# VHH binders against Putative pumilio homolog 16 (APUM16), part 36

Target 1, 332 residues: Putative pumilio homolog 16 (APUM16), of Arabidopsis thaliana (Mouse-ear cress) (q9fie9)
Amino acid sequence: MANNNSFSMSTMFNTIQEILNEEPLTVPSPPSRGGYSLFHIRKAEMDIQRIFNFMTGSEDLKDDISVLDTGTLMWMASLMTSDCDYFMVITTNKNGSKTLQKLMGMSDDMDVFFFEAIMRLFIHVMTDKYASYVTIQGMRVFQQDKRELMYDQILRYACFLAGDQYGCIALNEIITDLDDPYYRDQLLDIVANNALLLSNDAYGNFVVQHVLKLRDSRCTRNIADKLCGYCVELSFKKYGSYIVERLLEAGDVPMATVVLDLLACKTEMLIRLARSEYGNFVVCKALELTNEILTADLFYGLVNRLMPYRHLLHRSPRSKIATILDSMSVPN
Short names: E, the ipSAE of ESMFold2; O, the ipSAE of OpenDDE; V2, 0.75 times the mean of E and O plus 0.25 times the DockQ between their complexes.

## First folded at step 22 (VHH; framework vhh_7nfr_2)

Design t16 (from m23 with D55E; at its last look DockQ between E and O 0.73; V2 from the best seeds 0.69)
Fold by OpenDDE, look of step 22:
Structure t16 (fold): chain B 332 residues (1-332), chain A 124 residues (1-124)
Amino acid sequence: as target 1 above (332 residues)
Amino acid sequence: QVQLQESGGGLVQPGGSLRLSCAASGFTFDDYWMHWVRQAPGEGREWVSSINWYEDSTYYADSVKGRFTIARDNVKNTLYLLMDSLKSDDTAVYYCAARYYPDDYEKFRHYDYWGQGTQVTVSS
């Protein structure tokens, strides 16, 4: 019987308002020896806990945030960002992150606190599952000057973020949301320049896949160039094969790059690839896409290399490659 | 071992409603996008709906938009599909599927995990 103590957000808001309405006790200038009265520390601790509970409480908070006055919200923002550890505790919480995202953009003055906190903890925030969404939201709602500073950090750590489990996701979202061609192009260039590394990385490959999906011709060509000579090797890998397939589908130049790699490799390697778990899809797609008049040379190049080994390809269940080759053997 | 187990399928009349569930185990459920895919008899697979791991984004095929609702409970490691206003054309085996990173939903080869499916039959 999990006592869902639904601490009503309304009660918390009332308590926060009560705290704010308490006239600042003119704390007499503490004598020189800095002893923060135990009372002040306790009150501050209580406030911190209350804010935490509020921020991490159930989604029904939408209605409650709207009722809070600007002063209270500003105070909350200030308190939440006053300590890096405290900020991280809130932002790394699923609900806390969501609540913060809602608060962001409500006021430029408030956003300054959030921006500063994010910038202090930039890598930590961007590599966290939930906290990274706070940064994403910042990139959407912050003023241009703040966004530019954030972009500079993203660019600086782009390759690192791409290789991170949660950073790669955040990076892809940011790339998608980018409306500034200058920053977008720089990010795409970083991805393209590091395409080989990222394509072979457990998480970086998702960034490469995502960028290819955007169908930026310049970026795609650059990626193809960087992956030239490595397409066969990549095609043996699950996510590598996805990248290579996307290159095949991206246009004539990337397609040609991939097919030329397939044609340049040892016959044994090509046959091995055609029979492999993931590579068979790459080879099949290459055949399908080159079976046109303008790319006939590439198509027949592949067919001629594969045809002597057709019997091996038939042993693979549901081999589309074998089917394609069989269709070529029928003398019209 | 990774497992996705669908339930809640059955026979329903046109205009009726069903609720499908998918229980997930053997992987970090809340790191994955979850999907419903269906396959009618004699037809290919069709993407139905997707939900992100953060529970704030849902996507639907045009054929089911406004009638179906996808949801998930990350605490219970369970995916749901509420199907309202069911039509005969909705008759299919419904599969739960997981993907770590979102991609083209129609690229079924790219899904990481699949359930065994549950039969939904809409008939008068």
Scores: ipSAE 0.747, ipTM 0.883, lowest interface PAE 0.8, mean pLDDT 89
Fold by ESMFold2, look of step 22:
Structure t16 (fold): chain B 332 residues (1-332), chain A 124 residues (1-124)
Amino acid sequence: as target 1 above (332 residues)
Amino acid sequence: QVQLQESGGGLVQPGGSLRLSCAASGFTFDDYWMHWVRQAPGEGREWVSSINWYEDSTYYADSVKGRFTIARDNVKNTLYLLMDSLKSDDTAVYYCAARYYPDDYEKFRHYDYWGQGTQVTVSS
């Protein structure tokens, strides 16, 4: 029971023709305490309601939005961005966000309205589940002068966004898209310089993990340096343990930094870590990754500390560490 | 308090179809990536499929592409796996899982929530 293209196009065309046949609207004025001012407010509210219904309607009915006249699109852009509540109601709706993204980049003049609304509402947009993708789209399609101003705001609020449940996702998308070394290196440096704080955060840890996946050697080394001395502490924690595992996997220097940090703690603490809910995975990963000729000193450093306590490690029945240590025994 | 409850498993002949469901509660379902993972007798866990929360993009292991379809209903907080053209190699316990920010789908230890699993048996 799939819709055919003629039916979807007919519905879309009727909606477009209704908008095109309406009298052009004036820009709404600030309300005053008076009867005529209330009349203008009501007309603007009715027009914005029609725009809201169009913008938030089914995505499949708007696939050919390019058939709309430029003047109609400009009128829509002006009115939907004329009030912060109008813009936020549209952009926080899943379909509204997707439809607005299709309008962005079509006209530099129309994009001015979108850019100004985004900048006025920057934090609200960037911390919303759907509206943040409008900002991401702007970073992709706006003219360079607008994009540079948006990057300046991203740099200013980077740590705040990283700590937000939706902001961290949006920030990671922006990090992925950045090609300009000037902005990319500054943003990566902000993340690395705050790596300890972010690694301990319920959402910031995802940003640290994301930048480690970029395989940027300078950023990875900076993160390892900032977390040096904290790897044991982090490894006791759910999200901290993920960060330490990412560092172990990120290259020889970050791996060595982590393992040396593990070896620097007291044997009692290392055993507690190896038996802990999250730390056992870190110790196991460290053993697996250092079990090579070039890292033999690190591997046997860990083995020598752990082997005398093998019986305690076996009493942790889900731990792979005891199994690894058993493989060091003389076979029959 | 968080619960993922799978259902819809059973015995089916090769070439048959099954629909698995996973009812979710105790967390904000539509903020999470959802996954199916399976474990055959005597073997390790194998990632099967994933679906994101924003655009409902779907991802599949090579062994199931074109035969399995993952879907989600964010109103009912339910994850689905539509399994067609089933083979004996598909015999396994199928687990529903959730992850807030999924990377590397095979890092199962980084998944936030797991169901108890439902048995699928394909035998001739």
Scores: ipSAE 0.601, ipTM 0.815, lowest interface PAE 1.9, mean pLDDT 84
ESMFold2 (binder alone), look of step 22: mean pLDDT 83; pTM 0.851

